# VHH binders against F-box/kelch-repeat protein At1g67480: the designs that were tried, part 5

Target 1, 376 residues: F-box/kelch-repeat protein At1g67480, of Arabidopsis thaliana (Mouse-ear cress) (q9cag8)
Amino acid sequence: MQAFALSGKKRIVNHGMCFSKGNLDLGSRLSENFMDDPLIPGLPDDVAKQCLALVPRARFPSMGSVCKKWRFVVQSKEFITVRRLAGMLEEWLYVLTMNAGGKDNRWEVMDCLGQKLSSLPPMPGPAKTGFKVVVVDGKLLVIAGCCMINGSLVASADVYQYDTCLNSWSRLADLEVARYDFACAEVNGHVYVVGGHGVDGESLSSAEVYDPETCTWTFIESLRRPRWGCFASAFNGKLYVMGGRSNFTIGNSKLLDVYNTQCGSWHGSKNGLTMVTAHVEVGKKLFCIDWKNHRKMSVFNAEDETWEVVALPLSGSSRAGFQFGKLSGKLLLFSSQEETGQCTLLYDPDASPGTQWKTSEIKLSGSCVCSVTITA

## First folded at step 23 (VHH; from c47 with R98T W103F S105G G106S Y109S)

Design z2
Fold by ESMFold2, last read:
Structure z2 (fold): chain B 376 residues (1-376), chain A 120 residues (1-120)
Amino acid sequence: as target 1 above (376 residues)
Amino acid sequence: QVQLQESGGGLVQPGGSLRLSCAASGFTFSSYAMSWVRQAPEKGLEWVSTISYSGSSTDYKDSVKGRFTVSRDNAKNTLYLQMNSLKPEDAAQYYCATGEDEFYGSFDSRGQGTQVTVSS
């Protein structure tokens, strides 16, 4: 960023003082100097932000190209809040797909009507597996994973962020511990990663949290037992970790680890699931497909911590695999066997019984690896 | 039907040693993590140690760490606890059990137990 003089008197401040009562520090210029210019000439900035909030989301890259102040505003948490209050939030579905070769993956994007939008630029770095994706502050993060080097899986600690306004990827701080096949979820604006395999293939009990305000990862209390091949979901300020294996169990246990982010401690129970092939949160419920039975969903209700079962409307005896998408409060089930005529299913958990299932016209260009939904 | 049968308890002097055994049947022993738990008179059930399904990993209550060794022989469907440097506070009824530890709730199954008494 270009250095700017402050309006009026220049200030010399004493850095490092505890509870400093002095004037604004020189080191805080990252957001302040270009904020001196009006967003829109002739309008107070508060009014200008309300006007910008009315612009359709598809125009955000164009708005970010106007000037640095516009780019900063449209990337801010405040802007999302203003758009929410104005009733202008738009929900887009991002799906990572992979072709038959297993090496050519792309992010496909669609709006709330299922209409395809332009794809994202390629993810940086080498092709990886065992990574996780999450949404924080309206941005897509791709976290860690592993790649094959000379016949060995090598864990990564890298973290990449996709910025919708710039239509580009950037690198965030690395994890403290390289990991793959770990659990990952967002809780109250923070990103948690738990367990997985480390650089030597060891099962991990360590866990870390990312704070977007400080841009750092820090350790939290470790799991009671190392765990990998697990997944996480977040409800009411708590992180629920289920499924997977450790060197203690072969995945035949329904162990549930719950981290309470307010008190910073883990609680255990046997009210989880073994292993799943897909999971997604919709509202206060977690939907899972068990790895041994792909013809039903196990549904966890976070309010009372109970499980129920929903049968999939499948005919025949094929063992179709599914991955989830979420759009407009409804589940999309993408079949891995669409070449056999199995279509995308749509499930409305809030509809009356007997009307919850229908077929969706949405078609992906390849096999669904994962998906996220971003509202902005 | 899970069947667990403990043996090897007895009376020993402080500083002495005992080796407990647990014979397992009625399930695929090599697929389960196994634990030792104990209960002294007028006390609750206390976790002592856990061993992984393969025997490759072990864990111990802090008060017995370094003195007790848990092991298993999956070919003989048998769980062991070698107890060295025994103290009066180790006196209890010892049980083997299926499961990881109390953190996740009650243990799934346990045997009849074997008594360990430590007296000068």
Scores: ipSAE 0.098, ipTM 0.570, lowest interface PAE 4.5, mean pLDDT 82
Fold by ESMFold2, fold request of step 26:
Structure z2 (fold): chain B 376 residues (1-376), chain A 120 residues (1-120)
Amino acid sequence: as target 1 above (376 residues)
Amino acid sequence: QVQLQESGGGLVQPGGSLRLSCAASGFTFSSYAMSWVRQAPEKGLEWVSTISYSGSSTDYKDSVKGRFTVSRDNAKNTLYLQMNSLKPEDAAQYYCATGEDEFYGSFDSRGQGTQVTVSS
């Protein structure tokens, strides 16, 4: 696949910054333009990209170290598309776990068979809570949150991105409003954050959208009412915000706020859910674990906006909490009681009744804080 | 079962004032947002005002903003509507209701209502 020896490298001038077009086109006499060099000598670049797309994902950091043109290509949206068309996408599970000592979080990575891969480098900055994670363009974003300083919570606006090609974290543009315990989801390649608590602990109605192409956060229409401790899911170009509390309700109402990204407006209804401890999207369905009863899942079908219930296969009187993972279109349920013999559960929503539940061999090194699935 | 009983209606002159009360029972009053709605003769139900479960936030229909004040006493399980500068178009049967406001759809429960009439 490395069919040709590469010539000497040129100095790198593009290191992953996002730019808007300037006023004028730059001069035509660029002496160190690595984009003019062929990816592979003797091949057109589109053919070379097809060859690179066959390389296993575990080799992405090595590919990014070949030269600046290879690094640029491997980081591009086009490369993910080429890999998808070639049937080479690989799905990895990223789980943020907390040590029993409670001092450190770490990202553990597993392949689709549950085989442990290397951990990510530590996240930048101090340990935070109330942040959200999301995947956009095959990259992991960790957004905002808060930390305790001098007995007070301090909201953050920072956004960090993990780049699989570089195996490193970098900082993206800050949110316009620092927030924690907010709702967050990706809709059609854009990242939305809604509500939460601000720097003075105030409940927020503001919402923002991130465009990865411009690297900019922009306000959208605010919620009708401030909302916090809520969560979001995306279906059919719409952002569904549920759960938590608002200035008007203690979290005992099934308020649903729906943002239509095409027309830029909110709609309200009572077809939501009161409070949850975990949620995950699989296909056109949203799976939630209710705050009051951890022995069942509430399942929202986005196509007809109806709810149903799925009982968990728990024996005895266990009141274990769960967090979700997702792998290969199936749900993983990570129990807080793993050290007492409770196995990770696997739920296949597409399997025949009576065969949807299995135990999973996947084991975590600590308590699951959150998880994402990244396909590249 | 939710029980809501409105009182305090009556006949007033234009520009006058009334204070409506709503006694609540059969549910945990302090955990619910409450609303005032009204119905004039031959008209549909019209939202007037909503107050948060704690009383810390309020919202009003534009036509009553600045003239009406919604409040609550969670210790007495009572919702209030202070109506000042009353106009003939404010004449209606007034109901208290459980619910967050009309943005989220219809209200869950309402009382029997209290009549407000405005005449010279």
Scores: ipSAE 0.077, ipTM 0.567, lowest interface PAE 4.8, mean pLDDT 83
Fold by OpenDDE, last read:
Structure z2 (fold): chain B 376 residues (1-376), chain A 120 residues (1-120)
Amino acid sequence: as target 1 above (376 residues)
Amino acid sequence: QVQLQESGGGLVQPGGSLRLSCAASGFTFSSYAMSWVRQAPEKGLEWVSTISYSGSSTDYKDSVKGRFTVSRDNAKNTLYLQMNSLKPEDAAQYYCATGEDEFYGSFDSRGQGTQVTVSS
């Protein structure tokens, strides 16, 4: 009488917590009905907008809490235009910093004087690398990247937006193609994403553009060659893609790909730059830190497509890496390594030769991962 | 000095095959992407194919896709172009060149070329 012990395989029904997709669709379905209400009772809406435009930027979140219509106005591109016309624009610096342990990343905010403001709410999503940050219409976008999941590198298509006026994060439409180590830039109110590595680590030639008005990503013409580790900058309505590698060339590429946003076509040049550790556009110039030589920066002039070299005022044998920022038309140089005691440097491109470099009073709480400047 | 010497051209009938070779010297061949270009009578220089420095990646003009195969032997400093199913429109002087594509400008160096004639 052999008792066959029926091993009841308890199917652990993993109740997948359906995290209800909370309708973070807060932006698009503003019901038409609240727009009929006066912004400020007793005032025409245009006058009311002018009144609101006079409020300091630090109070925008409070204004957005008054009513739906105020929230709509404060977050709008039009509001930035009204503030511009009123002479009330404030430029703030946003810096993603990493602590000495490499585990605590946070966004720090500074005003135009370098005074620290309140930190941003925690950025949604997993910690990623190989992502890009860009500013469009007063919003910070954190785009794609990769993370390690169960020992595998996973490319992301996730896009998160921070609204500086509302002090809130939201999720935008995903990229059509998940990617990391790609080039990204804003051109004429659109965000371009170009190349990188795909989900299988393959090199990508595909390029996408985001339209904030339609909240959609669309493919544009692909690069002539797949390219990863490249960077992008925008000048005169054109997208410049430089650096990185391809499967066709040994080492780093000096090829320049230029996308004309008006005609929707690429053209190529041999006047590019190889790999850089940091880059920033200030005015009509692109400033780059060479990956081989951290004691100089390369400066690209988009008008004539020429390069110049500018020495960094570094003392000693420091091999510290740097990241760029910009504030009030000046270049900021941040340390990417927590070497205790390095001051932020400021470069004025319009200053007389020999006087361009100064020490800045801006102090970060950690090493600079990336930075953006947002005007509102 | 960079030297490129093409060979293997000739007269073939439509539908025939040729294998072009390019012997490279005077530079580190294995470090460069290589291309084939051609020039037909009364036409400009036309890109045909490119192969990566390692040979792991290839690219072709649409009109030759599926018919032409570019390859390389880095140990022998030699570039090859296998041309199958040749058409009268493929008749041209064929050149080996250093570089990827005319998209980025002119090729850095090219050989003297080899003549391919396709005639019934």
Scores: ipSAE 0.580, ipTM 0.823, lowest interface PAE 0.9, mean pLDDT 87

Design z2
Fold by ESMFold2, last read:
Formats: sequence, C-alpha cells, structure tokens
Structure z2 (fold): chain B 376 residues (1-376), chain A 120 residues (1-120)
Amino acid sequence: as target 1 above (376 residues)
Amino acid sequence: QVQLQESGGGLVQPGGSLRLSCAASGFTFSSYAMSWVRQAPEKGLEWVSTISYSGSSTDYKDSVKGRFTVSRDNAKNTLYLQMNSLKPEDAAQYYCATGEDEFYGSFDSRGQGTQVTVSS
C-alpha cells in the first residue's frame, strides 16, 4: 500500500505544476519528489535557506551540486530575496573582451572591488557578430547574431544562456526570426528583440518577446518601419528603441520608437540620437556616446524625455572608441585600443559637480565588446 | 533652402483620376524620404503616403491603398502622386513634404499645396 502526497509548500506557478511524493522505496515518478526532503536535517527549510544565503556567491556551483533540492533553491527567486534581506548580495561585472590578436573573445568576471574571478566556460556555438546580450532572472543571455558563410552573412536564431549559479551554458528556444544588428532589452522580466537584419539581409520590422516562465518567444506588434543597427533601453515598463537606420532615410536618424508593454503598442517621435556607439542605463537615465563627439555623453531622462550633456574628462586625445559598464550605481568607461586596454574611468552621477569622475583600478585584458552586471 | 511646389490639382467627379506633381529644389532630393499629406477644410493635416529616398519602398494610409500610387524621379527632382478612383472624402489641399509620416511627428518642410476637389 503506497501513498503519495503533495508538497506542503506547493503553489501554482507559470512554469507548470509539480506533485510531491510522500512515500519511500518505489520506482515511480513520485519517488523523484525531492522537494519533500528537508534542505538540512533538523532545520525548518526557511531557517536552512537563511543559512545557505550566507555562503559566498563563488560557492554557488558547489552548492548546486549537493542535490536537486539545493540546486532548485539556489536558482530560485526566493533565495535572491533571502540574500538581499541578509545583506549578502554580491554584484559581479561580466565583460566580453576581444584579445589583442583580434580574433578571440572571452568573458572576464570581476567583483565590485575589481578583483578578477574565474572566467566563464567558452560560449557555445560558432563565433558570431551582431548578437546582443541581456540579463534576465540572474542569467546572461546571448541572442542571435550572424556569421559570414560563402560571402554572405547568415543570420542566426540561436539563444544561449549562462547560469551564474551553475557556471554553465545551456540553449534556450530559438527566435521566431533569425536576426542580427537588432535592438534588445529586458522589461519587467521579459526579453524583447526588435528589428535588425534577417536571413537574406532584409531589414526587419518584426519584434518578439521571451517569457522565461514559459520558455517561449512570441511576436508582438511590429515597428512602424524596418530598423537595424539600433539599440534598446527600458524605462517604466516601456521599451525605447533608438539609433541605427530606417529603410526610408539615408544614414542614421533621430527616430525614437517606444513600445508600451502594458498596452502592446508603439508610438514614435524624432527625439532620439542618430549615431550611438555606446549606451548604458543608470536609474531613470540613458547615457550615450555619439560617434561625432567623443568629448561628451548625451543623457536621456525617460521621465520627461529630455536630453542633457555631460562632458567626458578627456585630454583631447582621440581614441578608437568607448564602451560602458555599470557597477554599484556608477558608470564605468572603458577605452578601446588596438593592442592594450587603457585607464578605466568611473562616473558617479550622484556625486557633487567637480568630483563625479575618478580613475578606476579596473583593467581589461582586451577591448571591451559589451558588459553586463549580475547581482546574486 | 528647401523649395517644394505642388501642381496637378483640380476638379474631378467621383471615380475620376488626377496626377499630382511636386517639383523640388534647394536640397539633395535623392537623399530624402518624401511624403504626401492633405488637409480638408477645418481638419488637421493627414498623412497620405511616403516613399523612400531611392523609391524602392512605399507606404500608404489604409483608406487610399490600391487607389493611390506614390512615385519619384530622382533625375528630375520630382515627386508624384497618382490618384485613381477618387472619392468625395479625398477632397483636400495636398502638400508634398520632406521626411517620414506623422507617426514620428511634424514634417520638416512642405510646399504651398494644390487643391483637389471631388464633386458630382
């Protein structure tokens, strides 16, 4: 006579339904109900989670190797909340660099003090360009892109994620439309991709959204006009798409496309920037570097849709380019060089004028391609 | 100095046709997307159609699709609008304009316009 039981902690969630087993020693699906076992014998699970939350983030892969229940807990949103309340959150900077030889890339990882950490496992799949990276649910996504095959660019629909808790890559659902040089951002736990070029190099107006709970991409309303070489930023539940080109104008234009995720519609204006080589969001503001003027940042305030300017502390020397990072509510400015990285600058938007720029001790081993910050 | 001059308007009966022209000068015409807009009495400007700088892409307001055709001749710096199967609701002052449709805001420049009147 065998009995099974539902977990006392079970609730209905978007990732499906689970049943718990309340018996031992049977070879059935119910015998795999690891959520009924205590995390730590002799402790209530809530207390055990508080104990686990005190472990340094660098040990998360080891914790996830203990058993299925520990792996599930370490990857959960509740665990991040427990760590936040305990004051144990750790912010790590992930920078994709291209080495001095110019052919290889790798992810460099460092903590908030600039201490170098182990690098990531190699990214899966062939080397691509025109891909985008984004963070959702504490995971790094690398989305789509293209590679050159027989003189033609071939767009990809591949999506890969890196799970910082497991230190491993896995493959997610493909995009509905292969694309490169598209806009990408996260809005309220969902990932949006917009425009770009498709498989035959056609300019795209299509857009898609990824829901991590269902693990699927679905189409949303298309852009008014095809757009490529653009970027996206998110503010207040809206997706702002700027830069790049439209099929209707030569060169870059100041077109701004804004998608409201609550009502599912686009609106447009001519209040964007034309040629942006780097961007980053800090708080309610978007910081951009214009190709034409490397002496300043253009700063967009999404609350009132206004632009302002912040001077860069340059000596008048031209550089190959800049890229942004973000750490602890401050901007990092990485300079690109042909052979060797240069001094990194730090901008604190909340500091008094005259003290906002500092030199950072952070050094990269190559040119910054992109960066993300993940807190866990 | 952008100069745009519309012509080709007139009076037609419902179901008739007109071809509007817009002569452009004072700028590099072949570098700009061009639009047709119209304004009926006591109404605001209404976007009608847009054509890309090369002429390879076109777009139309739903109410004129299949009836109107926008085109351009970049060698002659001229924008055209062929209007077929005209309806009374198409009666308006028609303008050519530089730039995209009103989804992105105001047009950059427009001409003086040409009047289209549709009546039995």
Scores: ipSAE 0.097, ipTM 0.563, lowest interface PAE 4.4, mean pLDDT 82
Fold by OpenDDE, last read:
Structure z2 (fold): chain B 376 residues (1-376), chain A 120 residues (1-120)
Amino acid sequence: as target 1 above (376 residues)
Amino acid sequence: QVQLQESGGGLVQPGGSLRLSCAASGFTFSSYAMSWVRQAPEKGLEWVSTISYSGSSTDYKDSVKGRFTVSRDNAKNTLYLQMNSLKPEDAAQYYCATGEDEFYGSFDSRGQGTQVTVSS
């Protein structure tokens, strides 16, 4: 009668530092009274918003400091709409850079001309890998990932938001399932998280969606097959999950999972890509770098669902990894290696054949970990 | 050319068991996920089970979970389906197929199939 000692794996409840709920409440405690005050005395609020929309983006933090109502307006999705209508939208590039040694990650910001702006405040939380970044409603989200704690890999459910208008970080609701190396994309104002590795390193099929309006994560239908190392993109209101690995196939999966956000269901296709080290959407095209071939990019056209291959203008035997960015409808190619001397390349998808590639003047302070473009 | 040959079908009573086999040739068997699919009379093709290339992962249609077991011997290039507690609803032509799942589209290849009949 051998007593099988059920070794109760003590769930180390990581006492996540309660970042004080104080800053989340600042949005909700706009006392009804502040909303009744005119945004600009003597002007209707709609006109006042139009006036504020004419202010350069670089001054938004200052605007947010004027009063609570101004802060509310400047951080709102509506404000972006007003700026759009006014033709005042500014596109900025945000790049997470890593210094030599991998311990100092910093967000760099550049304007549409590639001019460096002021750096972001330090990102909250521990340094992580396997996280994803996404833009929703003009906000930067840094989602989940993993870190080494006492020699063990720990998956995170933490989500941080950066408000570009207020130049501030906040913590959002945690994911339902902590994960790293997952797929993430924004679709119609919602953020989707799909697959990855869980807390035990298990492959995940679970998927979650974040609603910025409710500030909540909710499970959606799970993937047919667990996947990790995959990426996601949005086309025509659908979520596409490509690349990565599964336990069912040798090597990297070419399977494509497509989530219909309207019906809440997955469908599959065999027309996917293998593991991609970098991807970016520019217009209606998806640009991908395959992990096996860093000298070419695969380009998916969402309109006709075709793939093309474009050579990278790389000289020499450089096995350098690359990351993508985008600015003003152009693709940026950053080096992911510490070699400080590599020029940023620019690809113009609308340029004439043979003239698509140019050198960009954008210089990073370190290797590119990831980038996002935020329009406000 | 990919060749798949199913065997092991037959007539069984409800609650009975069968073991299907699929002999594979013409490709690197150990590199492919393999699936069982079935087609009942007047019904469409339906997925039954998939096994990973290594055999380390398996998946099943909900209706066969706990009753069917897929396995493989990569050294013998053979796929198996152990079917226990067979029901009349399981009666179909069973096919071995290359690929993971009909969810992702058509299978690359399938055999001629083996008939499973469940009758009292």
Scores: ipSAE 0.305, ipTM 0.715, lowest interface PAE 2.0, mean pLDDT 86
Fold by OpenDDE, look of step 23:
Structure z2 (fold): chain B 376 residues (1-376), chain A 120 residues (1-120)
Amino acid sequence: as target 1 above (376 residues)
Amino acid sequence: QVQLQESGGGLVQPGGSLRLSCAASGFTFSSYAMSWVRQAPEKGLEWVSTISYSGSSTDYKDSVKGRFTVSRDNAKNTLYLQMNSLKPEDAAQYYCATGEDEFYGSFDSRGQGTQVTVSS
């Protein structure tokens, strides 16, 4: 008759520290109407913007330090437009690298020639996996993902933005639904997030769109089937979602879901890829590395929804994974493995047959986790 | 070659029940999600239900939710659809098909179908 001692779960009454809402009278900070001051004394602001647009991109952080108005202009979408009109746009490659120990992740930036310029400031928040990166309006967004906390995988809704002009990180609005291993792409200035795993590891069908102008996430029509590990690309104002897994089938899905951003509806086909380890858009083509075969690249043409296969110029039996970069309409293939000795490969899609592949002199400080190219 | 053979259709009164069966051959049945689709007279093909390869997940058209139950026996290579509380609008040729979803009214493979008639 062993008396099962009912161990009284002491309800630790977490004394809610009433953080007194100090009335931060945020009211009376006189919004110094710095907007009324001329951008450059003696010049109309439009002319002044044109003058500033002629400054090399590497000097943008310095310009942003001059005054609040300069900072406002340099970080604006309009400024990129002015630079475009002036023929002053510069394409830079941003790469997240991981050291051999896997403990040090850092963003690096390279110019259009692939020369390393600098390291970015540390990204706020914990180190995550299963996140996505996207470019919108000349800014780098790092979206959601997951991290291990006390032995449990925790999904995130956090969104961080890097301003490439000001060399600074900020936090954006959180996703409506925390997720990892989802599809993400920018379409017509909006960021779409689709599927993935939720907080309980459940597969998601939900999709969200971010509007940079309103700084808000909103739900769009959900996928017909929940899926994780999918990837997205954008062509001609449409969102293409491919690959991933579903609870309904063994293995990976070949479903292609296409979202029409104008009508707000999904249509689908079965001519997608399964799981990819890397993908990049160059022009009207989507380049993919399939998870089953790292010796070939699959190329999707969005105009006719056809696929072609391009062999990688790999020597030996190495199952080395690759990540993509892009510069000046060319593809860069970075090794995802710690093997220090692999040269960056360059693929020129516009080169003559048999001459598309070259070795690049671009060297990373570590293994490539992801990359984005930003023009500003 | 994928072969699907539906059975169990018939005439039933409104509120009645039928159990459809689909015998599958020519492929690894246990590796595929299976679906039921139907086509009513003068209507297009419509999705009814899907079951995962393992049978652990199911999905239904909203109009049949709570009334229809899809199941499978992978050892027998057989798909089932239990239809309860049948309505006149459920009258159709019912097909089993391979796959999870129908886009634009087409599946990769489907059977010859079995006729379900609901009349008083």
Scores: ipSAE 0.033, ipTM 0.547, lowest interface PAE 3.0, mean pLDDT 85

